# Designs tried in a protein design chat: VHH binders against q0v8j4r314to507. Part 5

Target 1, 194 residues: q0v8j4r314to507
Amino acid sequence: ASSLSFVLDTTGSMGEEINAAKIQARHIVEQRRGTPMEPTQYVLVPFHDPGFGPVFTTSDPDSFWQQLNEMHALGGGDEPEMCLSALELALLHTPPLSDIFVFTDASPKDAFLTNRVESLTQERRCRVTFLVTEDPSRAQGRARREVLSPLRFEPYEAVALASGGEVIFTEDQYIQDVAAIVGDSIADLVTLPL
Below, E stands for the ipSAE of ESMFold2; O stands for the ipSAE of OpenDDE; V2 stands for 0.75 times the mean of E and O plus 0.25 times the DockQ between their complexes.

## First folded at step 1 (VHH)

Design v5 (framework vhh_vobarilizumab_d1)
Fold by ESMFold2-Fast, scan of step 1:
Structure v5 (fold): chain B 194 residues (1-194), chain A 119 residues (1-119)
Amino acid sequence: as target 1 above (194 residues)
Amino acid sequence: EVQLVESGGGLVQPGGSLRLSCAASGFTFSRYAMAWYRQAPGKGRELVAGIYSGGSTSYADSVKGRFTISRDNAKNTLYLQMNSLRPEDTAVYYCATRPFYTHGSFDYWGQGTLVTVSS
């Protein structure tokens, strides 16, 4: 048994990722429903800037799907978002030995939480995988790429390393394909030790 | 075994251009962040430009508007297009990569390629 936990950036640029997350969540739920590998808990934590949460937790896949289907991209402004705060909230509500998947196109505004989140992933033995979209078209309304450091995603890499997960980068045209790989990883992990 | 091999360095006059290449092997290139560093005689290594797997880029203030970093995932090759070169750009240029799941500094470095900007 496993949990399906999503931490989802809902800023205005995230329409494609939210749609991809919905498609993959439905696929995973349908493939696992009625089997010994069916998720026993579902967790969803949205975030943007300045807000994050509220956490949504359910054991019912239909309730999870309904909640996820109501997520829509809106607002956002500057590039950094409250990702690590949302991840901390997800970790506190995700059962131990579970996988958490984070969808974002932005660096963490709350990078000061990196060490705390790393400790939580290890304490709860949860694996965190990040799907990060890097695309020049998303510079509109955010900091220009000329002022963005390639090291701006290092907090995500640190958390992924500490938890035994990974950071997967993609561009707009590949969001659906990369999300499918993430979906397959969720399916495979239920048969492997965390 | 991870290998990074730089090429394209040489002697060029001020105002000239050079394109550096870095041929990568031994890992899934498309999943790794890549960067160019340089080291002038008697100075420490300086980050010049970086590019993540998705194409997002960053530049040092000293090269912004003059240098362009790019990658060709089909060829496992990283590039640095250097325009409007200045004598202070004279340095050994290094290609570097960082695993996505590993935090911190770049783990793998090439041997470097020398760029000399002189009249």
Scores: ipSAE 0.000, ipTM 0.129, lowest interface PAE 14.8, mean pLDDT 73

Design v6 (framework vhh_vobarilizumab_d1)
Fold by ESMFold2-Fast, scan of step 1:
Structure v6 (fold): chain B 194 residues (1-194), chain A 121 residues (1-121)
Amino acid sequence: as target 1 above (194 residues)
Amino acid sequence: EVQLVESGGGLVQPGGSLRLSCAASGFTVSSNYMAWYRQAPGKGRELVAGITSGGSTSYADSVKGRFTISRDNAKNTLYLQMNSLRPEDTAVYYCAAGKWLRYGSLEFDYWGQGTLVTVSS
């Protein structure tokens, strides 16, 4: 992998996920420093609803961690967020053969981008892993009369499948453990060239 | 065949200490997420402590500062050092290996048989 990219939901419910991303960024940087797996570029794209971006890119891991430290949760209304738009932006700024971690607790408001994002992951040979702090069986949304589809996370599953990554559903209290498992696995893997 | 075998449980007085061991065979402890769970009489199973392949550790609030999870990669064994034990720590303790698979349902690929820890005077 030539870079490491984080796509980060910054809505008000995301405090624990943002902290997990910060801890894993430090851990991955330290584990990969001085090894063949050391990223040459880092990418950070925040999102919420209605907005996403701006993208931040750097070759310096300390600058990446500094920028990540400035992220904090704010706002939030209905359940869906602009995740796929942010992921598309990250993919356009991420070199081939890179890992992208997406942290969110919500389904995509922009599901119409699914096919485009799948194509970009395959074209760029990037692996996308979604860390979702949500129960996919939940039927009632954040707004009073919002009804949630049991198929609302299918776009994430499609993108993960196309890219060779996965979608991991978890709880706030376990997001740090899940993120660490994924980060450690990627850092320790010796992959054949694709 | 993958197996996790716990040992070290027993009867101990409040304030005492115990060290639990989990010997793994058929897979490598250092390459997997490992955890200790417990199930108290009349209660559900809860996560006590976890350790990632990279060595990051996590603890339940009720045991933080008293329990320490560790592993010996050469012996392929996971440990839980339990200090300042309380009656509410009485439970069957389980060793688990694998990864979280879904929200609200912490799933592991492999579980040990459990070892009973009783804290009473």
Scores: ipSAE 0.000, ipTM 0.213, lowest interface PAE 11.6, mean pLDDT 75

Design v7 (framework vhh_vobarilizumab_d1)
Fold by ESMFold2-Fast, scan of step 1:
Structure v7 (fold): chain B 194 residues (1-194), chain A 119 residues (1-119)
Amino acid sequence: as target 1 above (194 residues)
Amino acid sequence: EVQLVESGGGLVQPGGSLRLSCAASGSIFSINAMAWYRQAPGKGRELVAGISRGGSTSYADSVKGRFTISRDNAKNTLYLQMNSLRPEDTAVYYCAVPYYRGQWYFDYWGQGTLVTVSS
C-alpha cells in the first residue's frame, strides 16, 4: 500500500552501505511480494557533494533493483554531504504511509533544511530511518585538519524524531546486519489503521 | 544511560546446550531491535542472531537450526538458546542494541559472556 524509498550517499567511502542497500532491496522485495505490504512504488535518490538526485521512481521492483545495482561509490571531499536535499526530493515523490531509508556516513551540509524536512515527513506521514556508518564522537574529518562538530548529526535526530523513525549509528562491518534487523522490524507493521 | 549485562556462558562439551541471557535497562529494550554478536579468538565480531521489536528473527548461516533468539519484553531480557554446540562456537558472546554507537566500544555492547566448547 505504500512506497519503499532509498536515499543513498554515493561518495567514495560508501561501498559497504551501498551493498547493504542492495541486499535490503532484494530482501524486502522477496519478503513483501504478494503480501499487503508489497510497495506500490519504489523511489531512489542518490546524493553526494555538491549534488543530489536525479530521483528515480518505478512500480517495478526489478527495475528498482537494477537501478540500485548500478549505484557505486565514487569521489569524495569534505565530511558533510547533501543529505537533506536528497531526502526532501524523495519525500516529494513518495506517497503517504511510506518507509524511507537513508544510508550515509556523513553529516548534512544542508542543515538549513531541517525544519522543512521535518514538516514534510509529518505531512506525508512517512517514516525516515537513518543508517549512519560514523562515530558521532569523532573529531577529525576526511581532510587531515578538518574539525568535526559533536552536534553535526542533530538534524538527522530531529527528522527521525518528527517522522517516528530513528537514527542508527554503526560501523561499516555491521551495516548489513543492522539494516536487516531494521527491515525486519518494519515488516512487523503489516497493517496500518485507516 | 543504557546498561546491558550478559550471563549464562560457561564450559560445555560438544553437543551440549547453553542459554545466554542479557538484561537491559528500562524502556530502551522494548522499543529497539536486539542482537547477539560473538568474537572468537583471533577473529572480529560477527552477528549470531537478531530479533526485531515485534519478534521477527534472523540468524547467521552457521547457527541456523541450532540457536534460537527470543525476548521477554516484560522482563527486559534477551535470550539465546544454543543447542548442538560445536568447538567453532567458542567465543565471547555480546548482546547489543544497534542504536547508540557512541558507547559501543565502552560498555554498550555489554561486557560479554565467554562460551567455551571443548572436552
Scores: ipSAE 0.000, ipTM 0.156, lowest interface PAE 15.6, mean pLDDT 73

Design v8 (framework vhh_vobarilizumab_d1)
Fold by ESMFold2-Fast, scan of step 1:
Structure v8 (fold): chain B 194 residues (1-194), chain A 123 residues (1-123)
Amino acid sequence: as target 1 above (194 residues)
Amino acid sequence: EVQLVESGGGLVQPGGSLRLSCAASGFTFDSYAMAWYRQAPGKGRELVAGIWSGGSTSYADSVKGRFTISRDNAKNTLYLQMNSLRPEDTAVYYCAKGYSRPIYSTSYYFDYWGQGTLVTVSS
């Protein structure tokens, strides 16, 4: 991949996922530094509810690590978050033929952006992988009287399908193992010029 | 019908070796990531090793340098070579089918677990 791009949910429940993103980023940077697979650009876009961004971009892996290391879980509220807005911002700042990793435990509050984000992944030829630490069958949200739709993750599935990526559901205790395997798999794939 | 059948477990002395096998059927084996998990008495499940369709591998820190995961796509078989076994490796080992590319969504990272094979390391 020409860029290492992370879209990171920073809500209060995301401590393990943020830690997994930090460990994965360090692993990828260490393995690819000085090799032909070294990312030429690094992108980080945080999100929560109601906000997303700012986008951080750099060509320096040490600056990327410093910025990522400053990310912490904060806040809480209802289940849905501003994921697709953050992903759109990341796509606009990510070079073509790159991989974008999205870490979240929540459905998109901004599902109305699904078609736009799908089109953008295809225009940019970027592959989006969602790592979601949530059981999609859960019916009760965190807020009192919040009822969760069984179809609430369909926007992520649509975006992943359009981009040639994946949606992986897991639990907090496994997120570091899952992220490591996904990162290693991405390194094994070849992208030939057209 | 997806099926995963583990074999190769048994009783072995500390420092010994075992090779586990997982025979897969009911899906396009070469298109999926595969993994080995283990569960020791009184502990949760632990990812031991994973291998993607392209051959890329990942290992838990506790087994790096001692265990080797491999696959034979022609035989639809997953392997785990376990060397320098220790008493703390005693566990039931499970074969797991992962998610293929390009797109797949499920409730958990690995959606089919085999029945398991018991590995006991003791004198």
Scores: ipSAE 0.005, ipTM 0.185, lowest interface PAE 10.7, mean pLDDT 75

Design v9 (framework vhh_vobarilizumab_d1)
Fold by ESMFold2-Fast, scan of step 1:
Structure v9 (fold): chain B 194 residues (1-194), chain A 120 residues (1-120)
Amino acid sequence: as target 1 above (194 residues)
Amino acid sequence: EVQLVESGGGLVQPGGSLRLSCAASGFIFSTYAMAWYRQAPGKGRELVAGITSGGYTSYADSVKGRFTISRDNAKNTLYLQMNSLRPEDTAVYYCAAQTIYFGGRHYDYWGQGTLVTVSS
């Protein structure tokens, strides 16, 4: 069975979004429960400003839920900056042919790591999916004023593309069940080798 | 309707070059990440190269340094320049459009493929 790894933004800007991220993570786990895709290992890597980690690993879903529930948004309301560093750490602790889900509300300041992280996803054959919760006002303004694909998220798009994953914006009012949609995407992509 | 139409495949000798094109219609091409996949006889479909809406590129290790992916948003066209071709590059090549998630649905689009045969 595959491992499930979660990279979670815990900066103050996540506020209410961190609770939504926990719910979505639970739904992803539930989608795989009792199936051949049920994970044998769980990995959790928090990141905040300016740091990231420590990495947490367990084979016990109850221990995973306990650790996840202890994560809280903290910090000065600034943009999260160390997403790709945390993702690199998660990749180093995730076995091949596994899924990694990243929860964040902003673009990476550490975009200089994009090529390194892309190579690492391919080397380890891991699929990375980003669940991005933007500031609602900011997300709406971008959709109206610019092209639908925002350039500030290109590092996430590059990593997702290289790994066979995707970028999902969770503030979209039409997204009723992110876990089901992610489950469908994973099923669609499972026939595509990395 | 969404359509992806590949062209440019054919027979070429080892060491030769080919340029594949994928003409896209029915969606806003510039907002999509695009990729080339290939499937050799008796094998699964594998990612060859990808390019994001912003132009970041990625390549399978087997083609790095030999293949170049590019896009022309004004022409709604994706390209794959294939140099130093090898017999093991023989496959049907597929164009794919990957959505970033909009409107509560995730959609991927595929072309019908174009055959590339590398033989002496």
Scores: ipSAE 0.000, ipTM 0.267, lowest interface PAE 12.2, mean pLDDT 73

Design w1 (framework vhh_7w1s_2)
Fold by ESMFold2-Fast, scan of step 1:
Structure w1 (fold): chain B 194 residues (1-194), chain A 118 residues (1-118)
Amino acid sequence: as target 1 above (194 residues)
Amino acid sequence: QLQLVESGGGLVQAGGSMRLSCAASGFTFSYAMGWHRQAPGKQRELVAKISSGGTAYDDSVKGRFTISRDNTKNTVYLQMNSLKVEDTAVYYCAAKYWGSRGYEYDYWGQGTQVTVSS
């Protein structure tokens, strides 16, 4: 009934977040392998700008670990990334009544998808939790002369609220600790009321 | 705060070899480290870099310089062989660390002088 579903920003600034996701995925897989609580499906959707996907799905934890281990931070441009497009793709391939965890340090370039993604989370009854390694009050972007809106993360808040999840803002130095909390949350999926 | 400390510079004759070391302390790296150099009257240029994707070199040093990393010691090395007088410069270690929003290197060492005499 459970899945381990990650939507992962692979832009050049995401090295520690990718490593945190790898560590937590390995811990969850090894701890639950061969037990009744082993995830039945694994989903991985990478994104950056302008690209997102392809979605990777498997029932084999070793295949999932191999795919995740090949993920590396590379490239990027301006601050916003294609997060909501990747999340939509993940929702279409994640079992209903599941949790999806999004790792990013950037606002959505595709904010026009917010209402579609909210509706999809409600239809499938999936919870979406965002781990965002960024200060929402920061005003300067990655590109020269780029000005960031203080409201740029509102799409994530809206999706999290609609789905019953949350948005967790943290500093990069704490991402390992925050990712461990995410791992514990995934472990509790079997005990949560539907 | 991340600190980068270079060592191994000095005077060497043309055709000689030298190894530079860059020790990082404070925090670990998650992405890329590089060696840059600045010769008198020139802009600072990237010489070599190492990341999870591999290594890359400027055309002027390909085949002569080798960058390597000891992840246990959080140290990066630049092995310089067949040195030329035009390699004379101040060499800087730089790191692109997690949480960086730009594409410029985030942390810089103070530099170490390499002088190649004829």
Scores: ipSAE 0.000, ipTM 0.123, lowest interface PAE 15.4, mean pLDDT 72

Design w2 (framework vhh_7w1s_2)
Fold by ESMFold2-Fast, scan of step 1:
Structure w2 (fold): chain B 194 residues (1-194), chain A 116 residues (1-116)
Amino acid sequence: as target 1 above (194 residues)
Amino acid sequence: QLQLVESGGGLVQAGGSMRLSCAASGSIFSIYMGWHRQAPGKQRELVAKITSGSTAYDDSVKGRFTISRDNTKNTVYLQMNSLKVEDTAVYYCARVPYGYSFTDYWGQGTQVTVSS
């Protein structure tokens, strides 16, 4: 992998996830510093609703950490967020053969981009892993009278499967452990025999 | 918390078939669900995994076992064909929320015994 790319949901409910992303980013950087697996480029794309971006790119891990450390949770109303638009932007700025990590607690408001994003992951040979802190069985959304579809995360599964990545659902308190496990297996997917 | 209940185990002759079911207390859409097994004196191993559109199998069961899901019933199935004595184990249904290395939620297990 030539790059480490983070796509971060910055809505008001994402405090634990943003903190986990910060901790995991530092862990990956320090573990790979001076090794053949050291990222040559870092990409960060924030998103919420209705906005996404701007993209931040750097070859300097300290600049990446500084930018990531300025991220904070704010705002948000309804459940869906602009995840796929942010992911598309990240893919356009990520070198081939790279890993992209998406942190969110919400379904994509921009599900109409699913096919385009799938094609981009395959064209660039980038692996996309979604870390989703949400119970997919929850039926009531954040906004009053918002009903959540049980199929709302299907776009993430489609993108992950097309890219050779994964969608991992977990709870806020476990996100740091989950992110660490994913980061540890990134260069070697064989952690459990399958 | 997600509750998982397995059923369908029992005794079967080598070369036979058996279908296991795993009923979940809540939605399993887009959650990695898997079947693990533990034979006497061996470690528990993952033999099949399914998301909403993709499946993966351990080499020991490829071509013989098929995992499937019914999202409307919140149920996962393991169809086991051409059973071997070596397939004798307690089979566990599990949610796999932690990616490659971990499973979080386990069922009670169902015994499958394959006799020659």
Scores: ipSAE 0.000, ipTM 0.186, lowest interface PAE 11.5, mean pLDDT 75

Design w3 (framework vhh_7w1s_2; at its last look DockQ between E and O 0.03; V2 from the best seeds 0.00; counts 0 for: pae E 13.7 > 2, placed apart)
Fold by ESMFold2-Fast, scan of step 1:
Order: structure tokens, then C-alpha cells, then sequence
Structure w3 (fold): chain B 194 residues (1-194), chain A 117 residues (1-117)
């Protein structure tokens, strides 16, 4: 059994990433539809500062696509902060041997959940891949005199490493190309015999 | 798609300095970038790499070469000091997008560095 799960940052800066997620979700779903490797469950968890959820689950790929297609960036463009809380919610609703994709442009405010999330990925045997549209080496924050830690993405790196997934850093305008690379590799893994 | 263009190579006397530049277009933020070199008749070898705030160097260049990144210009630099004849090679810029994989997804065409005695 396997599931396809998306955790989507829906803050106002995320329009391009949400569109990339829609395209890749469609591609992955169609690649696996009607095969023995078709996901038995689809999960979607949006998050938007400061909230997260509600979780959406379905066994129907068309219902999943419809729900994903209704996701839109919420105005303001403020930094999202509750990524790991949304990921925890996704993990609790995702069956074993599943892939979870996280789209975000911000570091987690809820870094205190890192160990719990790592444990959940191991218990569920889920692979978590983060697509992050931000430069991890940037030192100057958005506000004057705001200093950004070079370790601010360490929680995502830790979760990805523990789960056997990865973190991909890129820019908004290239997220669609990067998402395509990720989608193709995951489709290949699902279609290979165990 | 990401394109990498090297510049700054040329002829220099032993003991001199040279700075190589690698301008990136397309994907402007990469998980990691590096400089490799290939001398005639030898395999391509890592010279220096940069990931986030961390750098690593081959033992043969430690203390002489410095890798740095200017994200505003989408450019990675290799500052080469105290050059030796043995540093003569074609220098290649490379970029990877994925952590924890250290494979490079993109390579530049290379720039020749010749160090005379």
C-alpha cells in the first residue's frame, strides 16, 4: 500500500509553487492510475500563517485533483511558520510506504517538532521531500536589521535525511522545472517491481 | 534550465593570483556548487565546493584557494593565490540542486588556467 500526500504552503508568495504542485500531482496521479501501484489514499494538508489544515483525504484521484485545483495563494505574502505541524498532521493521516511532498518558501517556526516528525516518518515508513523556494545562505531578513540563521532549514534537512527523502532549494520561477524532476523520479520508483 | 558560464582564466606566472567567475542563469539558487579541474591526461578532480555557509577544499589547494558566492549576481568565485605550475588545468563550475545528494546536475564548459614557471 502507498499514498500520495501534499503539504502546501498557501501564503500569498506561493502562487508559482502551488501551480507546480498541481501539475506534478496530476502527472503522478495519471502515471499510477489503473496500475497495481495506484495510491490507495491521497492526502492534502494546506498551511497558512499561523494556521494549518484542515487535512483532506480521499481514495479517489479525481476528488484529490479537484481539491488541489481549488488551492490558491492567500493574500499578504507573510512568512508561513507552522510547516512541521502541517507535516505532522499529514503523517498521522498517511499510510505506510507513502511519499509526502512539502512546498514552502520559509523556515519552520515550529522547529521544536523536528524529533517528533522524524519519529513519525520512521514509524510510518514515509519518505518526505521538501521543495523550498529560498536561498539558505541569505543572511539579511525581510525586515531591517533582521538576521537569518544559516541553520534555519536544518529541521527540513533532518526530516528529509531521516525519511530517505531530500530537500531541494530553488527560486519561484524555476519551481515547475524542479518539481518535474522530482515527480519523474518518484513515478519511476512506484512503477518498479518490489 | 540552469546554464553555467565560466570566465577569468588565462596565463599567469607561478606565484601569481587569478580569480575565476561562474555566472549562473536559470536556477539562481542551488543546494551546492563546486569547482573541479582536469589536467591533460588526468581525471577531473574536485577543487572546492560550497553548500549554504559551508566550504570544503582539496588538500592540494587549502590555504591558497577560496570559494565564495554572490547570490545578488548569481555568481560563484574561485580566488586562486600562490599559483603553482601543477595548478595548470581546465577549471569547471558545477551545480547540484538536491540535498543530501552530492552529484552535480549541471556543468559549465570550462575555462583554461595555465601557470608558467
Amino acid sequence: as target 1 above (194 residues)
Amino acid sequence: QLQLVESGGGLVQAGGSMRLSCAASGFTFSSYMGWHRQAPGKQRELVAKIYSGSTAYDDSVKGRFTISRDNTKNTVYLQMNSLKVEDTAVYYCAAGLRYPHWSYDYWGQGTQVTVSS
Scores: ipSAE 0.058, ipTM 0.441, lowest interface PAE 4.6, mean pLDDT 76
Fold by ESMFold2, look of step 2:
Structure w3 (fold): chain B 194 residues (1-194), chain A 117 residues (1-117)
Amino acid sequence: as target 1 above (194 residues)
Amino acid sequence: QLQLVESGGGLVQAGGSMRLSCAASGFTFSSYMGWHRQAPGKQRELVAKIYSGSTAYDDSVKGRFTISRDNTKNTVYLQMNSLKVEDTAVYYCAAGLRYPHWSYDYWGQGTQVTVSS
């Protein structure tokens, strides 16, 4: 009854993240095929430096899977990336009351969009979950002299909070397993110990 | 898949120092690591947490305890100085995969710290 939307970092370092998105998509599609919970729309927005988009949308899960399989990691990305621009585009093309999953290994280059994206998630009532394959405590960027802000992921945290979603940090080799656990955990309501 | 293993606990005299270690396996450090403790008959309580280079401490340990990370070893430390008898507890390492919740999804088995007078 809702959309499944993916915002994917397609820089040259993102092969494992693209595979994680494929695995999560397969799981959701197969679990819900032919049921009232089957997504009615699928949205895909790639991003990289210096660009993002185009938006791909379909109502056919097999067409969506085919589009994901044709994705290639692209070279030339910098940290940070144009993640929030891609997310804004996805929000504008995603039906309300939908889940949006963002896969990236970099902080946003376009952090000035944070408040706008927060507001849009609230207006559209979309839940945004970030899966990030980067150690947020790392202080040194790709350039030897570049110092990475310890606050560089706060834009993702703010958007996740505003939308009722979450930000998950892990390594490339574990992102696929983490994506599966997140999917199961969202379906399960487990009360926390007091 | 993910495991946290505490070490470094034991017996120490009041006023002494001790360093606890928490080795993470299964994936890189979560951005949200913390130390908690549970004294006999009491609830588990937060001691210190670390997120993206920022640290926070419970008032009872502020100025005496220091949390730090070594990402090359996938290890978080708790340096405990000027220990008091009331610091006696089982100390647990915890990690969270999720934001904006401060709940921790993974817990270690704990290491006993006993501070004698």
Scores: ipSAE 0.000, ipTM 0.179, lowest interface PAE 13.7, mean pLDDT 74
Fold by OpenDDE, look of step 2:
Structure w3 (fold): chain B 194 residues (1-194), chain A 117 residues (1-117)
Amino acid sequence: as target 1 above (194 residues)
Amino acid sequence: QLQLVESGGGLVQAGGSMRLSCAASGFTFSSYMGWHRQAPGKQRELVAKIYSGSTAYDDSVKGRFTISRDNTKNTVYLQMNSLKVEDTAVYYCAAGLRYPHWSYDYWGQGTQVTVSS
C-alpha cells in the first residue's frame, strides 16, 4: 500500500479503548517501516460527536505517531457517531491502493453515506478494516431503555466487504488482546520476498 | 501492491468438477488462507480454510471440496468435486489473520462459478 490511513473515534466513550487503538495503529505503522510496504504517506482522521476531522497528513511516521498520541477521548459517548463521514474524508485524502483502519465503539449516525463510501473505496481501491469495540451494556440495554440493534453495524460490514476488508468486533475488556492479534496478523501478511 | 488473484472459475455442469486457484502477489501468504463464496442475495460465507496443513470446511461442502496450498508458488487451491447448482456463487480467495476465529484481511476480486443443472 502506498498510504496508510487511520480513522479514529475520539468520543468520550472511547476512554478505555482509545489507547489500545493507538497502540494498534502504531504497531501497524511500525510493522511496515523499513519494508517495501512502507507507506509514503500517513493519514489520520478523527471523529467525535457530532463533528469529524480535520485530516492530518504526513510522510513521517514519527509525526504521525505524535499526532495520534495527542488525540484523546473527549465529549459525547452515545452512539451513533459520524464514522462514515470521517471515513469518507479519509478516503478522499488517501492515495489509491491504500489500507484504511477505522477504530470505533459506535455505529454510524451517517449510514446514508454507506453507498457513497462503498463506491469511493472501490474507486480508490482502498481496503477498509473496522475495529469495533462492543459495550455489552449497550448491546443488552442494561444502561439504556432501548436495546440497540445488532444490525446497526451493517454499514461497516458493507463497506468492509466492498473494499476487501473486514469488521472485527471485540468486547472492551479484550481490546488489548485484539489489538495485539491484529497487529501480529498484519505483520505475518506483509512478508515480502527480498 | 498486495493482491490476490483468483482463476479457474466458469460454467460447469452439476456433478462436474472445477479447480480454483488463487495467486498472491506482492506478499507471502499469511498463516491462514481461505475460500469464501457469495451467492446472489446471500451473505458471503466461508467455504474452506487452511492453516499449516490443517483444513476446515463448511458443512455444505465437506467431502466434496478440498482446499490446499503451495507455498512455493504462493498459491491456494480449491478443488471442487460433485458440484451442485447451489454451489453457484462468486468465489473469493482470502488471506487471513493469524487466528482462525478471525476473518480475513486480504481478498481477491472474486471469480464466478456457475453450476448448471
Scores: ipSAE 0.006, ipTM 0.220, lowest interface PAE 11.7, mean pLDDT 83
ESMFold2 (binder alone), look of step 2: mean pLDDT 82; pTM 0.837

Design w4 (framework vhh_7w1s_2)
Fold by ESMFold2-Fast, scan of step 1:
Parts: C-alpha cells; structure tokens; sequence
Structure w4 (fold): chain B 194 residues (1-194), chain A 119 residues (1-119)
C-alpha cells in the first residue's frame, strides 16, 4: 500500500477546497480501513503565505482524520502562496512510488523552487496532481490593482508533467464533484503501481 | 490511459441540428474544455470553449452552437443548430491546460467524430 498525501492551501479563500479535501479523505480512509488497500502512511502539509507546514505524518487513519478536521481557512491577502515549499516538504516525508494531491486556488509565490521540486518528484518517483480552483485567464487578483501574470501556473504544470501527474482547473462550486472523480482514481492509484 | 471519446456525429441536412458528446476517462478532468474541427485539406480550428469565466465561440458559429458540460458525468457537449454545409468537418474535443509557450494549450485529443451536412 502507498501513502495518501495531501498538500493543502489554508488561506481564507479555501473554505470549499478544505471541505472537499476532508470529505475525500474521509471516504478514502473509511473505504480502505482494514483492507489490503489501506494506505501505510498519511501525510498532511498545510501552507499559506508566508508560511508552510508543519508536516503531519501518521499510519493511523483516525489520527489523520482528526488532524485534517482541525484545518480551517484563515488569512491571505494577495494571490500567490507558498505551495512549492510545502510540496517539497511533503515529498521529503512521502514514501517513494506514492501520490501527492495539492489543493490550492493560487499561484506559487516560491516559483524559484520549480526545478528542485521537479527533480525531487522524479528521484522519489512520486506523482503530483494539483486541484486548482482558479481561472488561469483571470488577470486581476484579489487585492485591488493586483495584476496576475497569465504564466503564473506554469510551475504547477512543469511539476505535474515531470512527475506524471496533472493540473486540474475548476471552480469552487464544482470542487466536490471534481474531487469525487479524482478520489475514485486515487483509490485505484493507491493500490496499483504508477 | 487518459482518453477523450467523441460521439454523436453523422449525416444531417442543412438547417438541421446535432448534438456531440465528449466523455473523458482517467483521472484527468478539467472544466476548461473545447471543441475543434478540421475540414478536408484544412488545419484544425477552435470553434467553442468553456472555462470558469464562461463560454466563447468562433464568429462562424456564434448564435448557432452552444457548448455545455456535465461535471458529474465528466462530459462536455456541443449543441449545433442551423447547420450549414460549411460546418462539414471532423469534430474533436480537447482538454486544455497551461504552458510556458502558450497561456493555454489543448491536449488529450480524442479520435474525432465526422459531421457531414448535405444541402
């Protein structure tokens, strides 16, 4: 069995995404509890701006659910967040040949880490899938007069491509539906090699 | 094994209607989807797309074609009304993402579905 790893943006705009992550984690945990498909390790790394972590790891699904249930959306101001730093931390604590799922609505403030994170995904043979609730064509940020680059999500695409995963864009109202579709696939990926 | 499977094409008379469907399989899912077409001897062109910001259409199909999605079924549709002989083409659906070369790219092309409009 492989690890179930979540990298979770906890900024104030992430209420629906955190809820979707909680629902998906609960279903995966309960469906796999006591079966050969049960993950051997669970990893959770929260992030926002300016911080990320601490990493939480456990082999106990109940402890994982309790920790995830403590996550709440708070703060934030501008659009970019510390996603790649959190992902690097998750990669260092996730067993090889595992899947990592990233929930965010923001571009990486730490884009300078892109090459390093790509190398880590390949070295550890971990697949990274991003669930992004943001329109990449949107040019205006959350802060008044904040201008968003149309290339702002390129680091996520690069990491996903290098790892064999992907970037999935959706809206807040659809995140639970998208997470359910992805969750069904996660169930298959946890039991089978990449 | 990520796939997009188009269906619903066929032969239709000018002025008629047709609905195309595109079912996505695998864990690749995005609400940023589009329909392209390729007429004989021409390059593929984007005719409709759907994003979180809404829908957009090529001038040649505005008011006649409607793109929609069903996220629960992981399916995107193209409703084509008032079809013209000039709409004859192979229709492809595609998911799009983002690259450093282009603000958007369309990938995961399906096999295509032939639409033939007779006079």
Amino acid sequence: as target 1 above (194 residues)
Amino acid sequence: QLQLVESGGGLVQAGGSMRLSCAASGFTFSIYMGWHRQAPGKQRELVAKITTGGTAYDDSVKGRFTISRDNTKNTVYLQMNSLKVEDTAVYYCAKFGYTSRLPYYFDYWGQGTQVTVSS
Scores: ipSAE 0.000, ipTM 0.182, lowest interface PAE 10.8, mean pLDDT 73

